# Designs tried in a protein design chat: VH-VL binders against UPF0305 protein MTH_811. Part 32

Target 1, 155 residues: UPF0305 protein MTH_811, of Methanothermobacter thermautotrophicus (o26902)
Amino acid sequence: MKGSDALIMALRNMAATLGVYDLMEVRVFLERSCRFVQERYRAIYVDAYMSMVVDSVLDLKAGFSGTPEMDDARYSLRDALKRLDEINAPTIVGLTVLYRTYVKGEPLHPPGTPFPGGFEVEKKDGVHYCPVKDKQSDNPEALCDICIARQSPLP
Short names: E, the ipSAE of ESMFold2; O, the ipSAE of ESMFold2 at other seeds; V2, 0.75 times the mean of E and O plus 0.25 times the DockQ between their complexes.

## First folded at step 19 (VH-VL; framework fv_cemiplimab)

Design p3 (from p1 with heavy chain S33T; at its last look DockQ between E and O 0.97; V2 from the best seeds 0.79)
Fold by ESMFold2 at other seeds, look of step 19:
Structure p3 (fold): chain C 155 residues (1-155), chain A 123 residues (1-123), chain B 107 residues (1-107)
Amino acid sequence: as target 1 above (155 residues)
Amino acid sequence: EVQLLESGGVLVQPGGSLRLSCAASGFTFSSYTMTWVRQAPGKGLEWVSGISGSGGRTYYADSVKGRFTISRDNSKNTLYLQMNSLKGEDTAVYYCAKEGEWPKLRYSYFDYWGQGTLVTVSS
Amino acid sequence: DIQMTQSPSSLSASVGDSITITCRASQSIYSYLNWYQQKPGKAPNLLIYAASSLQSGVPSRFSGSGSGTDFTLTIRTLQPEDFATYYCLQSWITPLTFGPGTVVDFR
């Protein structure tokens, strides 16, 4: 079977045993990795991120059907695995990153995730744009360097 | 019907060891995270330990780290708590608990509890 | 570690009363709060998850509210079987922490 099929099967097997403590590890990781989010937006940001994680787990539990795309030099699987290991990412965070990046081809922050100044992750003409990608270069907990989104144009 | 039955609680001396068991039935045991919670006589509830469905990820309260080991045998549908270097403060009723169901589990809760087993550490 | 407090520590009430128990977290736990009921000699029973969602089979006289750090459990039209100890539990992150409990006794 293809490399993407082997990845999907591994992710599905992992998802079968995820539970409350894995979810709590996401929340610890989230508190650590999202210090750039203004206090007034944190509840919405937390809800969006947790929804994305839960949706990824549910998709994998139910079975994935679709068209995986893995041919993009900006987020090679090798680089993603190194990055996840470098930050000691929780198992469920790793599952979510790999699923979103290499199976769905979607950014790590869902469209509509709020950022300072009222900006959001957007999808236009098949390309995802993140308003803060370039600003995250000095945050060692951020995963923006392996995210498929491009930097939004300046106003 | 989900059933959880703890056993193994007895009187032990300080410094002693004891293994608790929790027999599970009525659900696919290997798919669920399991938890130990204790309650000293006349006191409140205290989280002790948790373990993922596969058994590969374990979690401990600071008060028991290095002394207690949580484990599971999925072929026997049984959760264990190995308790070493027991102290008087470990005297409690020990409950096992099952996590809830997806998708509601995103909010992290425990829906079924056993009736508990009493551990007494007497000096 | 997230510290949980409850108020009051105990209360006396009559059948038919409406009562409110409060729970406070030392940091935001958003809506990741459970409420449990425990009767003497028995295991805790889940009443509320996600701060305000009733567990299946729990009577509608129980309700929960709050988010962030401040939460309430309300029991309307108290019944004889509701005299018990009530615990909140934060399920946001480990270590999981319970409130100290609220004893509800009949008057």
Scores: ipSAE 0.734, ipTM 0.919, lowest interface PAE 0.7, mean pLDDT 85
Fold by ESMFold2, look of step 19:
Structure p3 (fold): chain C 155 residues (1-155), chain A 123 residues (1-123), chain B 107 residues (1-107)
Amino acid sequence: as target 1 above (155 residues)
Amino acid sequence: EVQLLESGGVLVQPGGSLRLSCAASGFTFSSYTMTWVRQAPGKGLEWVSGISGSGGRTYYADSVKGRFTISRDNSKNTLYLQMNSLKGEDTAVYYCAKEGEWPKLRYSYFDYWGQGTLVTVSS
Amino acid sequence: DIQMTQSPSSLSASVGDSITITCRASQSIYSYLNWYQQKPGKAPNLLIYAASSLQSGVPSRFSGSGSGTDFTLTIRTLQPEDFATYYCLQSWITPLTFGPGTVVDFR
């Protein structure tokens, strides 16, 4: 996993210099991306996203040994980099997306993240399901198109 | 022991230039975001500028953008603020500040400050 | 930009009093609020981060509360060393903005 080794090294180098202003750029990005979330749920959504970002940074700082590239990634690494560049994603957001998608094989929202109507991101039979994936198709700031989660089936 | 020592504050004429330095010790300087904050005499605190650990990302208050340049030399453990086109409103004590530690840094705070250096811009 | 206000702008108090200082943000900053203490001629000192978490070495008579837009710093049983100016700082997004300060004077 030579390509994976180069990615992990690049991510570790970036993580070493991340700080408060990088975290603030995540929060500016969050304000743009969560405007479609009902106001009463925004605090828990923001907290979950910030936790995911911080955990990713801490893992990389600790010298985490990478997981192989995930077979179920919807887009190649090249496509993900193109998408991140198209939305002008902050460095730390890009780091987090790449780490979770191609190193850990985890969705951008952890299981249990709440959404309107009492729905959550779930994992069933090895597949992650997101209740709002299809609802984000017209949001140019959403990264759902490269998230490994699939749309939850309708009841 | 973390130490930050600002220097370079003097009396300067309006329109003049000045470079401030902040010498850092007691921590791995290149790993930390650094910040300048100023305080006019008898007034409150005002954020001026910030710079990432690598030096590659910089941030400025609107009041100084285009006139001030933040930089760092990680080989010398030194933070700089180049101040051009100085105005009376730039008169202040200038502090450098270090960001806090992971994992608590999630909450974005500054834990160590220097003693400050006084810049006076007067006709 | 996020505007920060503080109330009161100044207050007079005696040793042993309990006082409160409030800080309000012009938009939600969730819990990304710091409190600093500054004595004349000295650098600011961090008291509280994350709205309510005490910085190491800060006496337990200091406490912070609030989230969203409204925040409170409480000092119980004022000591002589607590007469100072207190600033809140929003650390949610750039540009970072301080409150205008609250001067706590000896009565």
Scores: ipSAE 0.723, ipTM 0.914, lowest interface PAE 0.8, mean pLDDT 85
ESMFold2 (binder alone), look of step 19: mean pLDDT 91; pTM 0.938

Design p4 (from p1 with heavy chain S30R, light chain S91A; at its last look DockQ between E and O 0.95; V2 from the best seeds 0.81)
Fold by ESMFold2, look of step 19:
Structure p4 (fold): chain C 155 residues (1-155), chain A 123 residues (1-123), chain B 107 residues (1-107)
Amino acid sequence: as target 1 above (155 residues)
Amino acid sequence: EVQLLESGGVLVQPGGSLRLSCAASGFTFRSYSMTWVRQAPGKGLEWVSGISGSGGRTYYADSVKGRFTISRDNSKNTLYLQMNSLKGEDTAVYYCAKEGEWPKLRYSYFDYWGQGTLVTVSS
Amino acid sequence: DIQMTQSPSSLSASVGDSITITCRASQSIYSYLNWYQQKPGKAPNLLIYAASSLQSGVPSRFSGSGSGTDFTLTIRTLQPEDFATYYCLQAWITPLTFGPGTVVDFR
């Protein structure tokens, strides 16, 4: 099997046994990750993140697979695995990151995900832009450094 | 038809051990997280323990950590609760419960419960 | 750990009444709240998940509302089969915690 086929098969096998307790581990992770999100926007952020996780799990359970799509070779699967291990990411978080990044070629937050101040993730000419990527660099639990989205340019 | 049948509840002395079983049928057992909830006589519900579908991740209430062990045998469609160092406050009806279905499971809930098995810890 | 409270602890009501039960969490649980009904000698029965979504087969006289820390269960036009104990459950994170329960008795 090719490396991408082995990854997809592993992710599908993991997804088959995920449940309520795995979802609760996402929420513990979220509480750590969203401490830089203003209180009034946390509910929206939590909802968007949980939707992204659930959609990823559902895709894998349905047996759908995508062709890996990386913008460039800057971020390898090896580097992503090291980062996930460094933060002790929950199994379901790791599954979601690997699926979104290396199988779908999509950012961890879909276009239209809201952030404080009315900013959102957008896609332009095949490249995803995240308004807060650089601001997350001081959050040790954030995964923005392995997300395919780039920092939105200044207006 | 989803069915959950607890067994193993008996009278046991303080400091003793007991293993509860929950036999599952009517669904693909390994695909679902399972939960133990207890209820002392005349009291409310208390979550005790949970386990992932694979059995690889386990969770415990503080009141039972270090004394109780949740496990499952997916080849036998059976959930277990090993209870050691039993105390009077462990006296309760013990229920096993099944989590709900995707995609609604996003909001975490337990849709099927067993009939319960009574554990009595008394001298 | 997230503490859950319920109010009232008990109430008396007549068939046809409308009642409300309140549940409060010690921190935000967003919409991750279940409501369960339990009759004597029986296992709990799920009524509502996600704070306001009715479980399949539950009569429409039951409704739930709330988000964050404050939640309500409303039963309109009480029926004889509704006299039971009601529990809320936070299902946001482990350890899962139930409210202490509300006993609804026939007046």
Scores: ipSAE 0.761, ipTM 0.938, lowest interface PAE 0.6, mean pLDDT 86
Fold by ESMFold2 at other seeds, look of step 19:
Structure p4 (fold): chain C 155 residues (1-155), chain A 123 residues (1-123), chain B 107 residues (1-107)
Amino acid sequence: as target 1 above (155 residues)
Amino acid sequence: EVQLLESGGVLVQPGGSLRLSCAASGFTFRSYSMTWVRQAPGKGLEWVSGISGSGGRTYYADSVKGRFTISRDNSKNTLYLQMNSLKGEDTAVYYCAKEGEWPKLRYSYFDYWGQGTLVTVSS
Amino acid sequence: DIQMTQSPSSLSASVGDSITITCRASQSIYSYLNWYQQKPGKAPNLLIYAASSLQSGVPSRFSGSGSGTDFTLTIRTLQPEDFATYYCLQAWITPLTFGPGTVVDFR
């Protein structure tokens, strides 16, 4: 739609000037998140998150053109913008969240992101499942409430 | 070919002000973050300041915060460092440096440096 | 702020020697470590980024290793042009921090 075209254009314009200092702001943001991640998993978590951010920036720099996947009922753009503003998200973090949610239709944590107990984000029958989504509802810096993944049906 | 050329380094008195310039060519200047690094005579390298490609996000070492202002004019392909309230410890060669290329930039590095310009702060 | 140390502060070596220089960070910087070479009166030159990746045009006798807090630059079969000062740089977060440098002198 026309709204999604405006979003993609805005994200592309933001991506054009991102660099090392924006990436360092992501890493400051990650250090806050990593205080809840066991030390032995931190390197894998950091690598997965930085890959997600870099891939999002590269896609936008290459001139994305396609039909976005969007789900207004769960992932309101208005709600996402409010959440990003509430946490003072760095520009590059906001870009990544909006790109993954409203353009790619992918969860904020990529599949394979480590969680306690050996669980990970999975895709099953076209739906993404996150093992810890419901457990993040009380974390004011978590973005799970705007993530497209649903809570895993297990245990 | 990427080229960076600093200018504006001179002798100034303590408490004085000075603006350094770094003329850039051989790349799309606005797409790259830029950095100032200094080196006092006979001493090591010290990061001073950085700026995003748009110029809207700026970063400073504690030793210069509040006294120095980094800026850029993307229409002139020029990076600036405004230096106020200069002290003897600001005496150094000042280098500008360009960040590297995507996607390897995820690891953050500076691949091209200028020749430097000498600032001397002395009575 | 992340403090960086380097060892040794200086060393004396002959052409053909193999030398190592170490760099240590006060906290994990994962692989976000650069190595620079600088000769007197010249700008620094990037040798290695991402702890172990050689910059284009850097001879293969240079290698880097390490992750986390401990990093090593190795120069195998020293050449006359390798006598210089070497700096590590943490590029994980601002403020960026250089090590104090290692002077490699010709013996």
Scores: ipSAE 0.761, ipTM 0.939, lowest interface PAE 0.6, mean pLDDT 86
ESMFold2 (binder alone), look of step 19: mean pLDDT 92; pTM 0.941

Design p5 (from p1 with light chain L89F; at its last look DockQ between E and O 0.96; V2 from the best seeds 0.79)
Fold by ESMFold2, look of step 19:
Structure p5 (fold): chain C 155 residues (1-155), chain A 123 residues (1-123), chain B 107 residues (1-107)
Amino acid sequence: as target 1 above (155 residues)
Amino acid sequence: EVQLLESGGVLVQPGGSLRLSCAASGFTFSSYSMTWVRQAPGKGLEWVSGISGSGGRTYYADSVKGRFTISRDNSKNTLYLQMNSLKGEDTAVYYCAKEGEWPKLRYSYFDYWGQGTLVTVSS
Amino acid sequence: DIQMTQSPSSLSASVGDSITITCRASQSIYSYLNWYQQKPGKAPNLLIYAASSLQSGVPSRFSGSGSGTDFTLTIRTLQPEDFATYYCFQSWITPLTFGPGTVVDFR
């Protein structure tokens, strides 16, 4: 049995009991993140993030299989689990982070997610770029350091 | 069909304790979050408490926090509400409710409710 | 905590009337707003979720609209079975909160 198979099975077991209260804990994180999004774009941001979370849960409930993409990740799976435990991340937040990062190989904010100044997460040439990755280094609860997206190039 | 049946509502004195039960059938109980909502006589609805499908995550209204404990026994398809240090303001009909279905659940709603059980706190 | 208000607190109407009930949240709840109907002695019944999505089995004379902080329930062509109390309910974050209710009485 591979370590990735154990991770996927653990995530499926977690997903089986997720419901409205877990989704509400995602919304606590969204309210924190929306402070960085202009008010007129917040509905789009909320919808994009909630869709990503719901899609992750539905994929796991349906028995989705994937190959972990860990080769160039800044954090090992062990370090990510430690960090999620340190911030006492809600179950569904932890599930989403682990699924996106280590199973799907996708950024923690989906492409098209709006940020201040009209910037967004982009995908170019198979690589995801995040406009705010470098600016999150001062946030002790940010998980950007384990996100696979790279910092968007400076203008 | 989904069925929810509350029981255990009785007259109790202030400071007393009471345990409510909600018997569930017609669905895979452990897969769903469950909720208690109450309604004082002649008044509106008030959310009281919620619990995840596994039972490991629980939530409470401020008015009951520290006094009420929500729990579930998934092997018996039963939801519980342990109520301690009861006050007159806890007098209400108590309903249990089931969360809805994925993917519509992203918008969070409760689609099936029991008939309620009356708790009266009076000296 | 998110406070919910409703207007009016009560209204009188006749069969065939069209009525509107409004609900306001103290902060944005986006579209995480449910409407429940409750008849005396009965449990609430879900009418609308996601502000405007009609629950299965609910007649099309019911409709919901709004987002953010301001929401509306409209009942067109009132029927005898529609005389009840209506509650809005925010499902955005805990603690979950209901509006105080709107009683729709027979004129």
Scores: ipSAE 0.733, ipTM 0.920, lowest interface PAE 0.7, mean pLDDT 84
Fold by ESMFold2 at other seeds, look of step 19:
Structure p5 (fold): chain C 155 residues (1-155), chain A 123 residues (1-123), chain B 107 residues (1-107)
Amino acid sequence: as target 1 above (155 residues)
Amino acid sequence: EVQLLESGGVLVQPGGSLRLSCAASGFTFSSYSMTWVRQAPGKGLEWVSGISGSGGRTYYADSVKGRFTISRDNSKNTLYLQMNSLKGEDTAVYYCAKEGEWPKLRYSYFDYWGQGTLVTVSS
Amino acid sequence: DIQMTQSPSSLSASVGDSITITCRASQSIYSYLNWYQQKPGKAPNLLIYAASSLQSGVPSRFSGSGSGTDFTLTIRTLQPEDFATYYCFQSWITPLTFGPGTVVDFR
């Protein structure tokens, strides 16, 4: 509660100065982190990811963020900050991850985000499932390990 | 109204140094990334450098990296470009430019430009 | 890193003509393409962002299209004030790059 209030205020202060160069850092990060996405799907994936980032920034700039949802976080905030620092995540990527994970309680890819093979992130009984979470274990730029979504069951 | 006014362009010798300024008004300066773009006489436009709204993140073209330093003073609404080890190829009109507005900024663009200041590097 | 090319490098046209300028990127930049107009002795003026979105105050005779690596700027019913140099500009990732420009001259 108290920790989330401090987090929200810190994220809002960071968001106030984000701009075009921060968005370009997302794109560099995105190109490196989307190795599981075939080229024919990349435009849709890129658009969905950029929408998520922009929506997060806009929410923080407007000051109308959701109630913190921390119950299902697999990492403490301290450990998530360490992970982001270890991979040298761009400021705006870190902001987006922390906002979605600890403020919104939403996965890093929204439900309905398309993946190859017709799979998507789903929400079932209050739990988010990601079809590619376990498949990202050997991608050094993936942040699936701090995403609240669980691996979808094998088809 | 948004206004950007570059200054400091003069004739300098090769190897010399020069600092350009861009005075900004008509918007909350610290909320916007800023950019320097140059144009050599008779040539096209070349992006030189960019800086985040806070000043904490900076970006450079390879042709100027290590020689030029972008900075800003948000208390004075002023953008700077410190140019060291100047070469003849740095001769150009230097423009400052302001990024656009959210949410359209998702597609990244620069909507307001200053009039430019001429830097000439010659013996 | 991203190279931008434009075609043609110059053209001559008459008032009332419709003209098309093309721009190519060396890799996909999706829709992150801007078009600028520049008149002699003046700063560039933004015409189009996001490949096809018209900037406020720009006449509707200007239009942009394309995505990925291939883009076009079309000027319909060319006016005397449209004789200028036109640059495409990728805003996808740093280092940001302009095309070499297309000079549109009066015939």
Scores: ipSAE 0.731, ipTM 0.920, lowest interface PAE 0.7, mean pLDDT 85
ESMFold2 (binder alone), look of step 19: mean pLDDT 92; pTM 0.945

Design p6 (from p1 with heavy chain S52T E101D; at its last look DockQ between E and O 0.96; V2 from the best seeds 0.80)
Fold by ESMFold2, look of step 19:
Parts: C-alpha cells; sequence; structure tokens
Structure p6 (fold): chain C 155 residues (1-155), chain A 123 residues (1-123), chain B 107 residues (1-107)
C-alpha cells in the first residue's frame, strides 16, 4: 500500500472509536486555544471548529476515496506530528489536523472563523488567508506553522 | 434493540469493595463510550465515570477518584465499575448509559440507560 | 467544574397546564445541554439534546430553548404521564454535571 493509504487507513481506524469523551477533550482544548478570542465571537468560532472536527470524523467513517489535497503542503508530516506531540493535542484534534492538512488541503481554522477587528479566514483565488498567522509565532499552543493558510496581505 | 443490564449491587460494609457489571447487547459495544451515573435514595443524578470505546481513556468524578475504576471487556460486551474503600455516601442506584450515534453525537448525549443496580453501604 | 442550578425545585400543576423549568450553568456551555425525565424507580429518559432538539418519540408538547448559561424546558398541555422529576445535564466538558432536579407533582 502507498504511504498515503497507510495514513488514511490509520485515520479511519482512529475515527471508528471516537465518542463523547473525545469530543469533550476537543472542547477543553478549544477553550484553552481560543482564550484570546473576544467574547462576542466565541460562539461562532466554537461552532465552526466543532463542525470542522465532526465533518472530518464523518468523512473518515464514510471511507474517504478522493484525490488527496497535498499539492500545496508547505511542511513535512514529520513537523506536524512533532508539533502535535509538543502541545499534547487530543487524539481527535490530531486526527482533524492531519486529515485537513494532508487529505483535504484545508486550513486549520475554517473560512469564516472570526478574529478581533472583524477579520476572518478567507479563501480568495484558491488561496486561504489567515489574518493572524504572523502574530501566532510566539503562541506555544498555536498550530499556525503547519497551517496551509498564508498571512493576509491587508491590514 | 439496545439493552443494558446492570448487576452486582448488594449490601456491603464501609471500607469494603464491590464490582458492578453492565451487560450490553443490540449494538457494536466496542464502538461506543460508556458511562456510569448514580443516584442516592431520594436524591438527584450524579455522573460517576466514563470510558472511551477502546478503553484507552477513563474519566472520574472527584468524589470517586482513586477509589473507583471503570473498565470494559469488549470481547464480552461488558462494562465494569470496581468500587473500593466504599463509604456511606456511595449508597445509590448505579446506572450504565450508552452514548448516542453519529452524526447527532456532536451534541454529546446518552440515549439508552440500564434499569440500575442498588448498592447499599452500611454496617 | 461547571455548577448547574434548576428552578423551581418543585411545583404543583394540573393536567392541561403549561409549565416552564429553568436551568442555569456557571459558565457558557453554548448549546450542550440535555433534559431528562425520570419517574420513581425508573431510569432517566432523554427528552431534549442540544438545548432544543427533541429526541425521537418525545411528544411535541415538550420544547427546549436557550444557549450560553440560561436554558428552559417548557411542557405545554401537561398530561398525566408528565408528572415526574426533570433534570438538566451539561455535556460540554467533563466532569458532567446534572442540575439538582425539578419535581412536577399533580395538584
Amino acid sequence: as target 1 above (155 residues)
Amino acid sequence: EVQLLESGGVLVQPGGSLRLSCAASGFTFSSYSMTWVRQAPGKGLEWVSGITGSGGRTYYADSVKGRFTISRDNSKNTLYLQMNSLKGEDTAVYYCAKEGDWPKLRYSYFDYWGQGTLVTVSS
Amino acid sequence: DIQMTQSPSSLSASVGDSITITCRASQSIYSYLNWYQQKPGKAPNLLIYAASSLQSGVPSRFSGSGSGTDFTLTIRTLQPEDFATYYCLQSWITPLTFGPGTVVDFR
């Protein structure tokens, strides 16, 4: 089997046993990771994040068979696994990051995710832009260094 | 048809030990997280413990941490609760509960419960 | 740990009445709130999940609302089988916590 097939099969096996306690660990991680999100944006951010996690799990349970979106991956799988281990990420968060990055080619924050100042992650001309990517370099719990989104060129 | 049947509830002395069982049928047991909830006579519901489908992670209420151990045997479709150092305040009906199904499971709920087994801790 | 409160602790009502039970969380739990009904000597029965979504087989006279910290369960046109104790449960994070319950008795 190919290396990508091994990854997809491992992710499918992980997805088969996920349940409410895994989801609650995502929510604990999410509260910690979004401590700088202003209160008025938190509900929308939480909903978008949980939707992304759930959609990733459901896709893997259904047996993903499309062409992997690896053509814009700017970092190694080795670096992603190291980063996830460094932050002690919950299993389901790790599954979501790996699925989104190496299978779907999607950013870690969904398009429409709100940020201070009314900015959001957006997709323009096939490229994802994150308004805060450069600002997260000093945040030890941020995963921006393995995210496919680029820094927004606008203020 | 999903069925959960608790057993093992008896009268025990303070400081004693007891193991509860929950026999499961009608679903793929190993794919579901399981939970213990208790209710003291005339009182409300209290979450006690939870375990992932694989058994790889376990969770406990502070009131039982260090004294109770949740486990499962997926080859026997059985959930367990080992209770040690029992106290009077552990007197309760103990229920096992099954989490719901995907995709609704996003909302984290328990759809099937056993009928409970009574544990009485007294001299 | 998330503390849950319920009001009222008990109420008396007649068949045909409409009643409302409230539940409050000590922090936002967004919409991760369940409502359970329990009759004496029986296991709890799920009524509502996600604050407002009705479980299969639950009559439409039951409804839930709220998000964040404040939630309500409403029973319209109370029926004889609705006299029971009602519990809310936050399912946002561990440890899971129930409200203390609301006893609904026949007048």
Scores: ipSAE 0.743, ipTM 0.937, lowest interface PAE 0.6, mean pLDDT 85
Fold by ESMFold2 at other seeds, look of step 19:
Structure p6 (fold): chain C 155 residues (1-155), chain A 123 residues (1-123), chain B 107 residues (1-107)
Amino acid sequence: as target 1 above (155 residues)
Amino acid sequence: EVQLLESGGVLVQPGGSLRLSCAASGFTFSSYSMTWVRQAPGKGLEWVSGITGSGGRTYYADSVKGRFTISRDNSKNTLYLQMNSLKGEDTAVYYCAKEGDWPKLRYSYFDYWGQGTLVTVSS
Amino acid sequence: DIQMTQSPSSLSASVGDSITITCRASQSIYSYLNWYQQKPGKAPNLLIYAASSLQSGVPSRFSGSGSGTDFTLTIRTLQPEDFATYYCLQSWITPLTFGPGTVVDFR
């Protein structure tokens, strides 16, 4: 069986028992990571992040099928698993990252996600660009180093 | 229909131990996180403990950490609360509660509660 | 831990009145606030989740509003069955915390 097929089966088993306490773990994780998000944008960021997590869980519960392999993978599965373990990522965060990166081939923030200054995650020539990736380098809890997006060239 | 039935509440002495049970039916028990909430006589509601659907993670209020243990047996559709080193402050009606369903569960709520079982800690 | 307060602690009202009770969190909980109703000798009953979303089977005379730290439950055209204690619950993070309750008594 393909690597993505084995991975999605494992993720589906994990998703079957996720609930409110897993969601609260995401929110505790978010409060630590939001220190780089300006106060007036935190609600939008939190809502977008929770939507991404919930959508990933719902997809897995629905028996996701027919998803192509990611074309532009930046990091190996082994490196991603090591990084998630290093930061003690909550189970549901790890599930979401693995699902989006290796099953859907999408960045952790989808294209069009708003950021301060009117910037967005973009996809150009098959490559995703994140306006804040380099700004997260001082945040030990950030997952930007395993996100497939690259730093946007814009200031 | 969803049913939750607590049992095991009795009079116990301070320092004693007691195990509460919550029998669940009408839903796929293992798919849901479960919660204990208590209410001292004449007082408000207090969250006590929670457990994930698999039982892999548990959560406790500071007032009960180290003394109470939440657990579940998914093959028996039963939630448990082991209470040790009981104090007078633990006197309360204890409720078990079921979390809601996806996708609304994003908003984290409890939609079904048992009838409660009374624990009295008195000499 | 997130502290929750409620106002008023109690109130007396008549059938047909409209009442408002408020709940305040010590930090932003965004919209992760639930309202519960409890009658003597009974378990709590969910009225509202997500600050303003009405639970299935709850009469439309109940409504909720607010976000961040300040939240309101409104009951329009009180009915005899609405005399009860009302609790807010923050469901943003553990430990979960309830407000102290508001007793709504019949005059």
Scores: ipSAE 0.759, ipTM 0.939, lowest interface PAE 0.5, mean pLDDT 85
ESMFold2 (binder alone), look of step 19: mean pLDDT 91; pTM 0.940

